# VHH binders against q8ne09r852to980, part 7

Target 1, 129 residues: q8ne09r852to980
Amino acid sequence: KFSDLLNNKLEFEHFRQFLETHSSSMDLMCWTDIEQFRRITYRDRNQRKAKSIYIKNKYLNKKYFFGPNSPASLYQQNQVMHLSGGWGKILHEQLDAPVLVEIQKHVQNRLENVWLPLFLASEQFAARQ
Below, E stands for the ipSAE of ESMFold2; O stands for the ipSAE of OpenDDE; V2 stands for 0.75 times the mean of E and O plus 0.25 times the DockQ between their complexes.

## First folded at step 4 (VHH)

Design v10 (framework vhh_8k46_1)
Fold by ESMFold2-Fast, scan of step 4:
Structure v10 (fold): chain B 129 residues (1-129), chain A 126 residues (1-126)
Amino acid sequence: as target 1 above (129 residues)
Amino acid sequence: AVQLQASGGGFVQPGGSLRLSCAASGFTFSNYHMGWFRQAPGKEREFVSAISGSGGYTYYADSVKGRFTISRDNSKNTVYLQMNSLRAEDTATYYCAAHPWLDEYTYLDSSDYDYWGQGTQVTVSS
C-alpha cells in the first residue's frame, strides 16, 4: 500500500532507488516537492511562494507534466491547464495550492498503480531483505 | 502608486441586492488574488470572499455562501462582489484586498494581503 511505504523510511528509500535505476524518478520527485510545499507552515509565506515557483518551473513544462511521458492524460493535462488559467499564467504566475494538489493526485496515481506494483514484483524488492 | 478603489455601497432594505466593485491600479492585477473583507462598528475585520488570479478558485465565508458571488474581469483590472438576499448583519464597511499567494491556509488571514482599499459602506436596514 502506498501510504504504508510513505511511513517506512527504509522501504521508501528502496522504492526511490528502484525508480532511479529505471530512469523514472520524476514522479516521486514531483510528489515529494508538492508534499513539502503542503507541509510548509502558512506563516512562512516567502518559503511557500518560493517552493510553488520552484515546482512550477521544474515540473509544469513540456519536459514533464505537459510532455509525452506525463503522469496525466491529455484530458487531465488540459484540466490542469484550465485550472491554472492557461499557459500564460503557468509561465508568469504563482500557482494556487489546489492546482498543486490536483497535480499531486495524478502523480500519485501513477506511483500507486504502475510503479509500486512493478517495484513489489522486482528482484530489487526481493533482494532488499 | 498602488490604488484599490472600492465602490457600489449604499443603503438597501433586507432582501435587497448590491454589486460592489474594486478597481485596481499600480500593480499587475492578474498576478494577484483578490479578496473582500468587511468591518462593522466595534467588530474585528472579517473575511467575506476571495478569488484566485485566474478566477478558477473562489472562497466564501459560511455566513455569505449561497448569497454572495465574487468575480473578476482582468481586462478591466476589477473584482466584483454581487450581494443578494442582504441581511441587517451584512451592514459593514467592505474592503477589497490583494493577495500575492492564495491557498486554503492563507485566504482567511487579513495579514497575508499586501494591498488594501479604503472601503465602501453597506447599510442594510428597514
Scores: ipSAE 0.000, ipTM 0.174, lowest interface PAE 13.9, mean pLDDT 82

Design v11 (framework vhh_8k46_1)
Fold by ESMFold2-Fast, scan of step 4:
Structure v11 (fold): chain B 129 residues (1-129), chain A 126 residues (1-126)
Amino acid sequence: as target 1 above (129 residues)
Amino acid sequence: AVQLQASGGGFVQPGGSLRLSCAASGFTFSNYVMGWFRQAPGKEREFVSAISGSGGYTYYADSVKGRFTISRDNSKNTVYLQMNSLRAEDTATYYCAAHPWLDEYTYLDSSDYDYWGQGTQVTVSS
């Protein structure tokens, strides 16, 4: 169902608005930014580097991915930390695609299993057209 | 249990040297930024130095730059502060602290450190 939502521009926009009205846009924003990174060809090295740094700075902090409202459990947060090679690599180097893919999996899990069911049961979904 | 044990403080004359050690246990040491802070009587706790988990990156307060050197040995779960050319104004209780690698811009703020050791007193006097 989530893949169907992603392929329907109008339904995706309704879902985005639903998340905004619930002050819960960070999951979809994070998912989208990582998806954009994944669509940059490996030969566009400067674009990939800039996008990974943007994602790192925006999401890999105590206010989101490593905070109390994280889509990942404490165990999964530590797994991402381990995959990143620790503070030195995160602070001063770009993140590799496997790390971003792992983060996106946790974000997508909450979108699919928490937010999408709430959206489908909402008055906003019933009133959409 | 998480523990940070600071040691190496003492009395020294101006121009002298001391090496502080902080032994850590109970967490994955190499994944944490380690910092040194100090507090003189009647003053707020201030940042002294920090070192990344890998040891590849170091940071120093302007007041100690060129005189102090931070280092770590991840095989021994220990961080060190080599203090040279000590001055009377370096007199303080020195604390070691562990910062998760999260939120890289908060290494200067003591409130962002997860774990704290008991202090070791450094007195620089004639």
Scores: ipSAE 0.000, ipTM 0.150, lowest interface PAE 14.0, mean pLDDT 80

Design v12 (framework vhh_8k46_1)
Fold by ESMFold2-Fast, scan of step 4:
Structure v12 (fold): chain B 129 residues (1-129), chain A 126 residues (1-126)
Amino acid sequence: as target 1 above (129 residues)
Amino acid sequence: AVQLQASGGGFVQPGGSLRLSCAASGFTFSYYAMGWFRQAPGKEREFVSAISGSGGYTYYADSVKGRFTISRDNSKNTVYLQMNSLRAEDTATYYCAAHPWLDEYTYLDSSDYDYWGQGTQVTVSS
């Protein structure tokens, strides 16, 4: 179960190492960065702004979320584009929390339905301590 | 940086066929829905057809439904309009355009399209 894995630090670390071994760390990194953003209190506006800009620059580009290996389908990428207000807002402005939540949903879907099953069937999972 | 180049227009007889192409550059083609609009002399631009970024959804104006087929090849950054059973009233300059989000509310409105190409002239006449 993905929620059980997220709440167990040792299992989470084993999953992270599994993804690194398969050169597939971006989904977990993206999920984690958005989760950290969601935990920043509304009072820390400067910190929330900085974190959203960091997430935007790192993930919302042609090398990841809008690239050929995106966790989102082309249709879902278009939904995120619409929620973001188009390329101008993605490139030059901070993103609102609802947009980041939608992105995290698509990332979590691939983690749960592609990477977690592969991890659970792996030799790394069987050999874990 | 953004360019949409429409081509494939020409002269045809009524009942004939043409295939229009629109080659895109300067943006990530697969993220955008693509549409075709046309404009006859003295008239406003009219919606013809649109296709979602994935190709999974298509829209057609009633006047062209069953005669025209829109398709796209994301590997070639190109959208196509296959026009069959052409009529004199199909005579127009045809434009391709890119839409950031295609839905039932916005697909007809030219103002919701971010990028526009150069036109290609289609003339249907005996």
Scores: ipSAE 0.000, ipTM 0.094, lowest interface PAE 17.1, mean pLDDT 81

Design v13 (framework vhh_8k46_1)
Fold by ESMFold2-Fast, scan of step 4:
Structure v13 (fold): chain B 129 residues (1-129), chain A 126 residues (1-126)
Amino acid sequence: as target 1 above (129 residues)
Amino acid sequence: AVQLQASGGGFVQPGGSLRLSCAASGFTFRDYAMGWFRQAPGKEREFVSAISGSGGYTYYADSVKGRFTISRDNSKNTVYLQMNSLRAEDTATYYCAAHPWLDEYTYLDSSDYDYWGQGTQVTVSS
């Protein structure tokens, strides 16, 4: 279902707008930024490094992933913190690709199991034409 | 359109102070780190200071540590450089720039900054 939405540009845009009206755009933005990172080849090391740092700075902070409205449980947040090498590495170093994949998994889980069902049941979805 | 407007430059005597400002528009300011670079006539552009989007990390060139302080106000889309104990060698045109990915690996390289403002001239002379 989620994969179906990802393959349809109009449906994806309606979902994005639904999330925006509910002040919940961060999950989709995080998922999309990590997806873009995953498409950068290992040969483009500067762009891959820059994208990783951007994702880290934008999402791995107390305002989102380590905040009260995180897509991850406290246990999962601690696991990501450990895999990242602790807070000092999150603040001062790039993240390894496997850590970004784990983060994307937690984000996708909330998109699929919380936000997508709400979108499909919404008047915004019914009114999409 | 992206716009960065630097201001606050001028003439000061050695030991004096100036505060530079850079007002940003046309992009989501809080998502970008901001940096200051300077260039004296006949010299390459050199890094001065940078601040992360959140304001949580700051970086300084060794030549300005303890004298300059970078700060930002995301509600005003503005980054500041407080310059104290100015020296003749601080004389340069100062530029502000926006960085999408600021950390210890990329903060020094001007080529890693996406957007650049016009300069503001700082002259330190007796």
Scores: ipSAE 0.000, ipTM 0.114, lowest interface PAE 13.6, mean pLDDT 82

Design v14 (framework vhh_8k46_1)
Fold by ESMFold2-Fast, scan of step 4:
Structure v14 (fold): chain B 129 residues (1-129), chain A 126 residues (1-126)
Amino acid sequence: as target 1 above (129 residues)
Amino acid sequence: AVQLQASGGGFVQPGGSLRLSCAASGFTFSTYAMGWFRQAPGKEREFVSAISGSGGYTYYADSVKGRFTISRDNSKNTVYLQMNSLRAEDTATYYCAAHPWLDEYTYLDSSDYDYWGQGTQVTVSS
């Protein structure tokens, strides 16, 4: 269960290493960066803005979220784009906090339904302890 | 200085409609979420609706879902509340407010809104 994995730091670290071995770390990095953003007090606007811009620049581009290996379907990518106010808004405006939460859901879905089952069936998982 | 000016209130019969407007100045409007709250005589202030900076996310109190619609025009620095099928229970002073980051955990709490307008009175006869 993904929530059980998140609550066990050693299991989480083994999962992270498994993803690194398979050159598939972007989903977990994206999930973690958005989780960090969600923990920033909304009144700390400068830190929240900086983290939002970092996430936008790193993940909301054709190399990841809007690319061929995106965790989101084309339909879901278009929904995120619509919720962000369109391409022009994504490129030069702040993202609303709920948009980042929506992105995190799509990322978590692939971690949970693709990568976690592969990890649990792996030799790396069996050998962890 | 930051200023929020609500307008569009008035007297209507039950089942009628009104559209409230809130004109904002003194801050970058598109980076703020906007909300509407109302306060009836002798009652505490209650949440009505909120809209994210981009307009992509909206929130509604259960009592107004399906009857009220929030929208915004960032080019005009204005947020709107379209109120349809008005009831006597909707009688209140309506306030607009600005939230620095719309958060699903804080959108209901008036203390989390930075800036407030003066309000506009809506009266729905019995």
Scores: ipSAE 0.000, ipTM 0.241, lowest interface PAE 11.2, mean pLDDT 82

Design v15 (framework vhh_8k46_1)
Fold by ESMFold2-Fast, scan of step 4:
Structure v15 (fold): chain B 129 residues (1-129), chain A 126 residues (1-126)
Amino acid sequence: as target 1 above (129 residues)
Amino acid sequence: AVQLQASGGGFVQPGGSLRLSCAASGFTFSNYAMGWFRQAPGKEREFVSAISSSGGYTYYADSVKGRFTISRDNSKNTVYLQMNSLRAEDTATYYCAAHPWLDEYTYLDSSDYDYWGQGTQVTVSS
């Protein structure tokens, strides 16, 4: 079901709007940016590197990554905090590509099991027809 | 100049153990993932194991899972491969390599590794 929503532009936009009304659109943006990164062919290494830097700069920050609506598990938050030298700035160059994949899995779990059921039961979903 | 110096190879009997080391210089080691590949006589070079830049993520070829362990020490600019329960089919020249962005799409492809070390020979025979 989640993959069906992601492949339908109109349904995706309705879900995005629903998440915005709940101040949770950042999860979907994070998932989408990582998915775009993963779809860049492995032969386009310069493009993949640029996209990864963009993602790290956008999402790996105190407000989102270490906030109450973090895209990462507590384990991953602790791992990144140790790599960054603690509560200071995050050192993006020391973060591995597999970290992004694990973050995407964590975010997808929340989108699928928390937000998608709420969306499907919402008035916004009912009114979309 | 970039250098990756592999060492620790040698002769060992089946069931024995060896630890390979790869000392890196000429680039920012902590920013690179590291991998080990091997090539047996008359065969293509194959993936063995890889470790992310932080050391938090590891990959292993099915043929070595449970027997080999990859690790790294960023303070020493060194990656290690602990090889236990060695078999005759593990006989090969082992190469270390640096990867700029390790993920599930690129860890197996030697062409995605930027820097390569000199090999160290491992021979498992009785």
Scores: ipSAE 0.005, ipTM 0.220, lowest interface PAE 10.8, mean pLDDT 79

Design v16 (framework vhh_8k46_1)
Fold by ESMFold2-Fast, scan of step 4:
Parts: structure tokens; C-alpha cells; sequence
Structure v16 (fold): chain B 129 residues (1-129), chain A 126 residues (1-126)
């Protein structure tokens, strides 16, 4: 289960290494950076703003965010109907916290339902100590 | 100076409608989420509705869901509250407020809102 893996440091590290082997560590990095953002106290607005800008600059580039396999590309047809400016407009503004949460949900879904089953069936998982 | 000017209140009979407006100045409106709170005499200020800075996300108190609609026009620096099917229990002073960082953990708490208007009175009575 993904929540069980997140609570076990050794299993989490094995999963991270598996993702690196498959050039898919960006999903886990994105999930982790958004999780760090969510843990910043709401009263530390400067730190929250800085972290959201960092996430925007790091992950919202053409290869990761606008590519055919990006979290945004899989969501964006439905998301654009709900966001006044669409994804393009939102990416020129500071991201709302709900936007980051939706991105994290999508990334987590792919980690849980695509990458975790592949990891558990892998030779890397079988060989773990 | 930051100002939030709420207007549109008044006297209305049960089942009637009112549209409240809140005009903002002195800050970058499009960077702020906006909310409506209300307070009846002798009661605590309670959450009514909120809208994200983009307008893509809205929140409603259970007591107003399906009757009230929040919207905003960033080109006019204004947030609106359309109030339909009004009830005597909706009688209160309505306040608009600006939130610097709206999310599902902070939208309900008035202490998380930075700027507040003076309010507009809504009275629902026969």
C-alpha cells in the first residue's frame, strides 16, 4: 500500500531507486515537494510563497508539465473547464494551494497504480534486503 | 490603504433574493482569495462562502449551499454573493474578507483572512 511504503524509510528508498532506474523519479520528487509545501504552517506566508514558486519553476516546464505523459496533460482537459484562465493562465500566476493538491493527487495516483505495482513485481523488489 | 466596500444589503421577505458586492482597493486583488462571513447579533462570525484567486475553486457553508453563489470579476476588483431563497436565519451583517492563501485547511477560519470590510446588513423578515 502506498501509505505503508511512505512510512518505511528503507522501502521508500528502494522504491526511489527503482524509479531512478526507470527515469521516473520526477513524479516522486514532485509529490515530495508538494507534501513539504502542505506541511509549512499557514502563517508562514513568505515560506509558503517561496516553496510554491520553487515548485512552479521546477515542475511546470514543457517536458514535465506540458508533455504527453505529464500530470497536467492527463488532467488538463477536465481542469481547464474548472479554472477561469485555464492551465496556461494559472502557470503565469502564483499557484493556489488547491491546484497543488490536485497535481499531487494525480501524481500519487500514478505512483500508486502504475509504478508501485511494477516495483512490487520487479527483480529489484525481490532482491531487496 | 486597503479598503473593502461591501454593498447590496437591505430588507427582503422570506423567499426573496439579494446580490451583495464587495469592491476592493489598495492591494493586488487577483493575488487574493475572497470570502464572505456573516454575524447576527449575539453570535460569533460564521463562514458563508469563499472563492479562490482564479475563481476556479469555491467553498460554501452547508446552510447556504444550493441557495447562494459566489463569483468574482478580477477586471473590476469585485467579489459578489448572489443570495436566493432567503430565510429569516440569513439575517446578519455580511462581511467580505481577503485571504492571502486559500486552501481546504484555512478557508473556514476568519483569523486566516488578512483584510476585512465594514459589512452590509441583510434583514429577512415578513
Amino acid sequence: as target 1 above (129 residues)
Amino acid sequence: AVQLQASGGGFVQPGGSLRLSCAASGFTFSNYAMGWFRQAPGKEREFVSAISNSGGYTYYADSVKGRFTISRDNSKNTVYLQMNSLRAEDTATYYCAAHPWLDEYTYLDSSDYDYWGQGTQVTVSS
Scores: ipSAE 0.006, ipTM 0.232, lowest interface PAE 9.4, mean pLDDT 77

Design v17 (framework vhh_8k46_1; at its last look DockQ between E and O 0.87; V2 from the best seeds 0.00; counts 0 for: pae E 5.0 > 2)
Fold by ESMFold2-Fast, scan of step 4:
Structure v17 (fold): chain B 129 residues (1-129), chain A 126 residues (1-126)
Amino acid sequence: as target 1 above (129 residues)
Amino acid sequence: AVQLQASGGGFVQPGGSLRLSCAASGFTFSNYAMGWFRQAPGKEREFVSAISTSGGYTYYADSVKGRFTISRDNSKNTVYLQMNSLRAEDTATYYCAAHPWLDEYTYLDSSDYDYWGQGTQVTVSS
């Protein structure tokens, strides 16, 4: 499953290349950026804040998370909007850290239930060594 | 410049209720998570509850879960702690505090809170 893929660096790289070939890299990029955020120790507050602002600016917009190809349903997008404190807070202020974890869950769900099955059934996966 | 004014403490019998308020000024309240800590005489300060900037996430110490409810009103720059089913063990001075970046790793540690109020005394006794 996805946790097995995460434990194998070669397989993870093959999956990344597969997604790139299908012009679907944003989900894995988003997941990876949030995972990097989660690995920054809580004592590095300034670094965590900077990373969260980067993630907010890159993904929490109408081109990705609130756009037509979002990993989240409209209902889930509305929940994330409310948990974030509304659109004004997303645009101009800092988000609460748990919102990023909630976003990562939606991204991981599409990676696990859409992209990973497609990858495992692909000729790219079969041809890997 | 920064002020956190806690109020609503007092004397109450076991099983009673109190509502604490903490009014904030001198900073952008809506950009801070808020927490409540307490300190009983002769004991260490302990975490009670915390609330995210939007109110969408709340955290509670195991000892108060189901009895206490934290809430906030960003239009009034105020955080509240509704305390129900009070016990003698809840007797303490209650402090409100502002957290610049609340998450699952930092809400328990008082050293991660930037601003602190003076406190309000709660005494639960027969």
Scores: ipSAE 0.215, ipTM 0.560, lowest interface PAE 4.2, mean pLDDT 87
Fold by ESMFold2, look of step 5:
Structure v17 (fold): chain B 129 residues (1-129), chain A 126 residues (1-126)
Amino acid sequence: as target 1 above (129 residues)
Amino acid sequence: AVQLQASGGGFVQPGGSLRLSCAASGFTFSNYAMGWFRQAPGKEREFVSAISTSGGYTYYADSVKGRFTISRDNSKNTVYLQMNSLRAEDTATYYCAAHPWLDEYTYLDSSDYDYWGQGTQVTVSS
C-alpha cells in the first residue's frame, strides 16, 4: 500500500499533512531525502556526496535515528552504527551509500506498519472515500 | 602523488594460499572504497572483490566467494586479499584500485575507480 500512496500525488500530500499534525513528519522527510539521493545519477559525484552529508547530519543523530523516537530498534541502531564505522565516521567523514539504503528500509517499515494504517483509519481519509 | 603498491604475489601450487597487500599514499584512504581486479594474459580484466570505506560491506565475484577474503586497515592505509584454496584459473596479475564511494552497481565497473596499482603476479601451477 505504501507504493500505491507514492503514485497518488494528492493522497501523498494528505499523508504528509497527517504526519505533520501528529508531530511525526521526520519519517517521511527522511525517506524522501534518501529516495532523492538514490535517484541522483551516480556519475554526479559532488551532488551525491553533498546529499549524503545532508542526510547524515539531519537524521543520523540522537534526536532521530539514534534516539528514543527512532524507527529502528536498539539492535538495528547498533547494526547501522557498526556498518557506518562508528561515531567518528558518522560525524566527520563520508558514509557508504548502502548505509543510507539500510536506514531507508527501517524508516519505510515504520511508515508502512504504523503511520499508513493510522492515516487510512483517519476521519479525513474516510470522508474522501 | 597517488600510489597504490600491491605486493604478496608469487608461485603457489593448487590448494595453496597467498595474502596480497596494497599500500596506499597520496590520498585520504579512509574516504575510498577499495577493490581488487585481475587480468590473465589474453583475457579481459575482471572484478574480484571490493570493500567499503569503513569495511562494513564486502563484495566478491562468484568465482572467488568462500575462498577469498577482503579486509582493510585504515590506520595503515592498506587493503588485503586473503586467497585460500587457490586454483589454476586464479592465475593472473592482481590489481588494487580505489573508488571514491561504494554503490551496488559501481563496484564492478573498472572505469569508476580513480586510482590503480601496478599489480602483483599470482601464479597457480603444479
Scores: ipSAE 0.152, ipTM 0.578, lowest interface PAE 5.0, mean pLDDT 87
Fold by OpenDDE, look of step 5:
Structure v17 (fold): chain B 129 residues (1-129), chain A 126 residues (1-126)
Amino acid sequence: as target 1 above (129 residues)
Amino acid sequence: AVQLQASGGGFVQPGGSLRLSCAASGFTFSNYAMGWFRQAPGKEREFVSAISTSGGYTYYADSVKGRFTISRDNSKNTVYLQMNSLRAEDTATYYCAAHPWLDEYTYLDSSDYDYWGQGTQVTVSS
């Protein structure tokens, strides 16, 4: 399970490296950044805002989350777009915090259901067992 | 100057409806989540409902779920609270408030809301 990787730093690093070798590190990066965002206390508004903006700019664009290789289906992308308040909001205004969490769910889904199985089935993983 | 002007309160019989409005000025309305609180005499102020900046997320107190609906119009800098099936226990002074960045963990605490309006009285009585 993905949670098992989270509790094993070494194995998590192997998973990260695995994703890099497959040119698919963006999902884990996005997930991690949002996780870091979630860990910022809501009272630290400046830090949360900065992190949110960073995440928005890096992932919430046509190159990743709203791109052809998105971790989310087209339907899910549209749903997130709607929840986000549209492109105008995404591009020019502050996003609602829950939107990032919603995005993380989709990213985590692909990590768990696509990449994790591949990782666990890899020769590299087997060699370490 | 920041201002939240609530309106729409009044007297209504049980089972009746009211629609509260809160007009905001003096700050970027679309950057703030908005919420409603209420305080009855002799009771603590309690959360009623909140809505995210874009309206994509709404939160409700259990006591008002299914009866109250929060909405907003950012083009009008206004947040609304549609209150249906009103009960005697809904009698209170209702306050509009602005939250800088609410989520499922931060919407309940009144201290997290930066701006507050003057209350509007809602009285539900036969």
Scores: ipSAE 0.493, ipTM 0.776, lowest interface PAE 1.2, mean pLDDT 94
ESMFold2 (binder alone), look of step 5: mean pLDDT 81; pTM 0.809

Design v18 (framework vhh_8k46_1)
Fold by ESMFold2-Fast, scan of step 4:
Structure v18 (fold): chain B 129 residues (1-129), chain A 126 residues (1-126)
Amino acid sequence: as target 1 above (129 residues)
Amino acid sequence: AVQLQASGGGFVQPGGSLRLSCAASGFTFSNYAMGWFRQAPGKEREFVSAISWSGGYTYYADSVKGRFTISRDNSKNTVYLQMNSLRAEDTATYYCAAHPWLDEYTYLDSSDYDYWGQGTQVTVSS
């Protein structure tokens, strides 16, 4: 069902609004920013690097991915930290591109298994036009 | 000045082992992915292995997978290639190279590597 949602612009917008009303927009924003990164061609290296730094600064911090309400478990956070080369590298350096794909998997898991079922059962979904 | 010094090559019999080293200077080694390429007489330069700047991701050519292991020591600015179960077809000059940003689309392409070492000769013969 998540792939169906992604292919329908209006349903995607309703889901985004649902998440925003529940103060949970960060998961979908993170997923979308990483998806945009993945669609930048490898020839556009400078653009890919800039997008990866943007994603790192916005999401890979204690307010989101390494925070108490992270889409990843503590174990998964530690795996991402290890793959990234440790906290110093995350704060001051660049990330390996495959780390972003790994993060997207954790974010997508919560979107699919927590937020999408809640959206489909919501009054906001039933009232959509 | 940027410099990559490859070493550790030599003569070895089939089934033997060698460890190649590549010492880097003149750039922030820990911010670069590193790769090994080889060129045999009369052949094009081919990809052997690569390691991400953190060491968390490694890539191997099918011909060396299970026999070669790439590793790095960022405290020593050095990347290593441990070569086990060497075969005559592994005979080549081995080059180390630095990649500014390694990903699944660029690790095989030598043109995406910014800095190159001079190489070290490996000869596998009886």
Scores: ipSAE 0.029, ipTM 0.392, lowest interface PAE 6.8, mean pLDDT 85

Design v19 (framework vhh_8k46_1)
Fold by ESMFold2-Fast, scan of step 4:
Structure v19 (fold): chain B 129 residues (1-129), chain A 126 residues (1-126)
Amino acid sequence: as target 1 above (129 residues)
Amino acid sequence: AVQLQASGGGFVQPGGSLRLSCAASGFTFSNYAMGWFRQAPGKEREFVSAISYSGGYTYYADSVKGRFTISRDNSKNTVYLQMNSLRAEDTATYYCAAHPWLDEYTYLDSSDYDYWGQGTQVTVSS
């Protein structure tokens, strides 16, 4: 289960290594960065803003979320683009906080439904024990 | 200096419509979410509506859902409140306010808004 994996340091590290061998470490990093954002209290506005800008710069670009290997379908990418106010706002301005939660759902769907099943069926998983 | 200029208030009959405008200056408007609050005589200030930086997220008080529409034009540094099907209980001074970080946990709290306009009076009477 994905929640069990996240709470076991050794299993998490094995999953991270598996993802690196498949050039998919960005999914887990994106999920983790957004999860950290969600744990910042709403009263800590400066820290939330800084974390959201970091996430925007690292993931909301043509190398990842809007690229050919995006965790989101083209339709879902277009929804996120629309909710973000277009490409100009993504490149040069702040994002709305709920957009990050929407992005995390797309990332989590691929982690849970593609990468985790592949990991559990892999020789790397079997070899860990 | 930061300035929010609310306008468009006036007298209207029940069932009528008004459009409020709030023109912003002295800060980067596109980096702020915007909200509308209202205060009736002798009552506390209450939330009416808010709009995110992009316009992709809007929030409405239950009392105005389906009747009011918030929008913004970042090229004009202006936020609007279109008020339809006005009722006597909508009579109040309407204030626009700027929020540095709008989400589902902060949009209702007036203390989370950094800048406030002077207000525009709306009176709904027969």
Scores: ipSAE 0.060, ipTM 0.452, lowest interface PAE 6.3, mean pLDDT 85

Design v2 (framework vhh_8k46_1)
Fold by ESMFold2-Fast, scan of step 4:
Structure v2 (fold): chain B 129 residues (1-129), chain A 126 residues (1-126)
Amino acid sequence: as target 1 above (129 residues)
Amino acid sequence: AVQLQASGGGFVQPGGSLRLSCAASGFTFDNYAMGWFRQAPGKEREFVSAISGSGGYTYYADSVKGRFTISRDNSKNTVYLQMNSLRAEDTATYYCAAHPWLDEYTYLDSSDYDYWGQGTQVTVSS
């Protein structure tokens, strides 16, 4: 179960190593960074803003989320673009928090339906501690 | 100075409709999510609806889903609440509020909203 894997540090590390072996670490990194953002409270507004800018710069670009290897379909990419207020907001402005949650859902979908089944069938999973 | 001015309240019979408006000034409106809360006499403030800064995400309390619609016009610095099929239980003072970071953990909690306006009274009675 994906939620069980994410809540077990050792299983999480084995999955991370599996993804690295397949040059596919960005999905798990993106999921984790957004999860960390979601745990920051309103009391830490400056920290939330800094984390959202970090996530935006690292993932919401043509090398990942809007690129050829995106976890989201073109339709889903366009929906995220619309919800973000367009490229101007993504590149230069503050991004709404719910957009990050939407991105995390698309990332989680590929982790659950593509990478997790491959991991469970792998030699790395069989050899795990 | 931050100001949120709610208007559009009044008397209406059950099954009627009202549209509330909240005009905002003194902050960068499109960088804030906007919410509506209501408070009946002797009760706590309760969440009604919220809309993200871009307008792309909306949230509704279960009691108002399908009856109320939230919208915003960022060019006018105004958020709206269209209230249809009104019930006696909708009688309350309605407040608009601004949220700096709208997400699934904070949209329901009034303490996570930075700015609050003067309310507008809605009375649903036969």
Scores: ipSAE 0.000, ipTM 0.226, lowest interface PAE 11.8, mean pLDDT 83

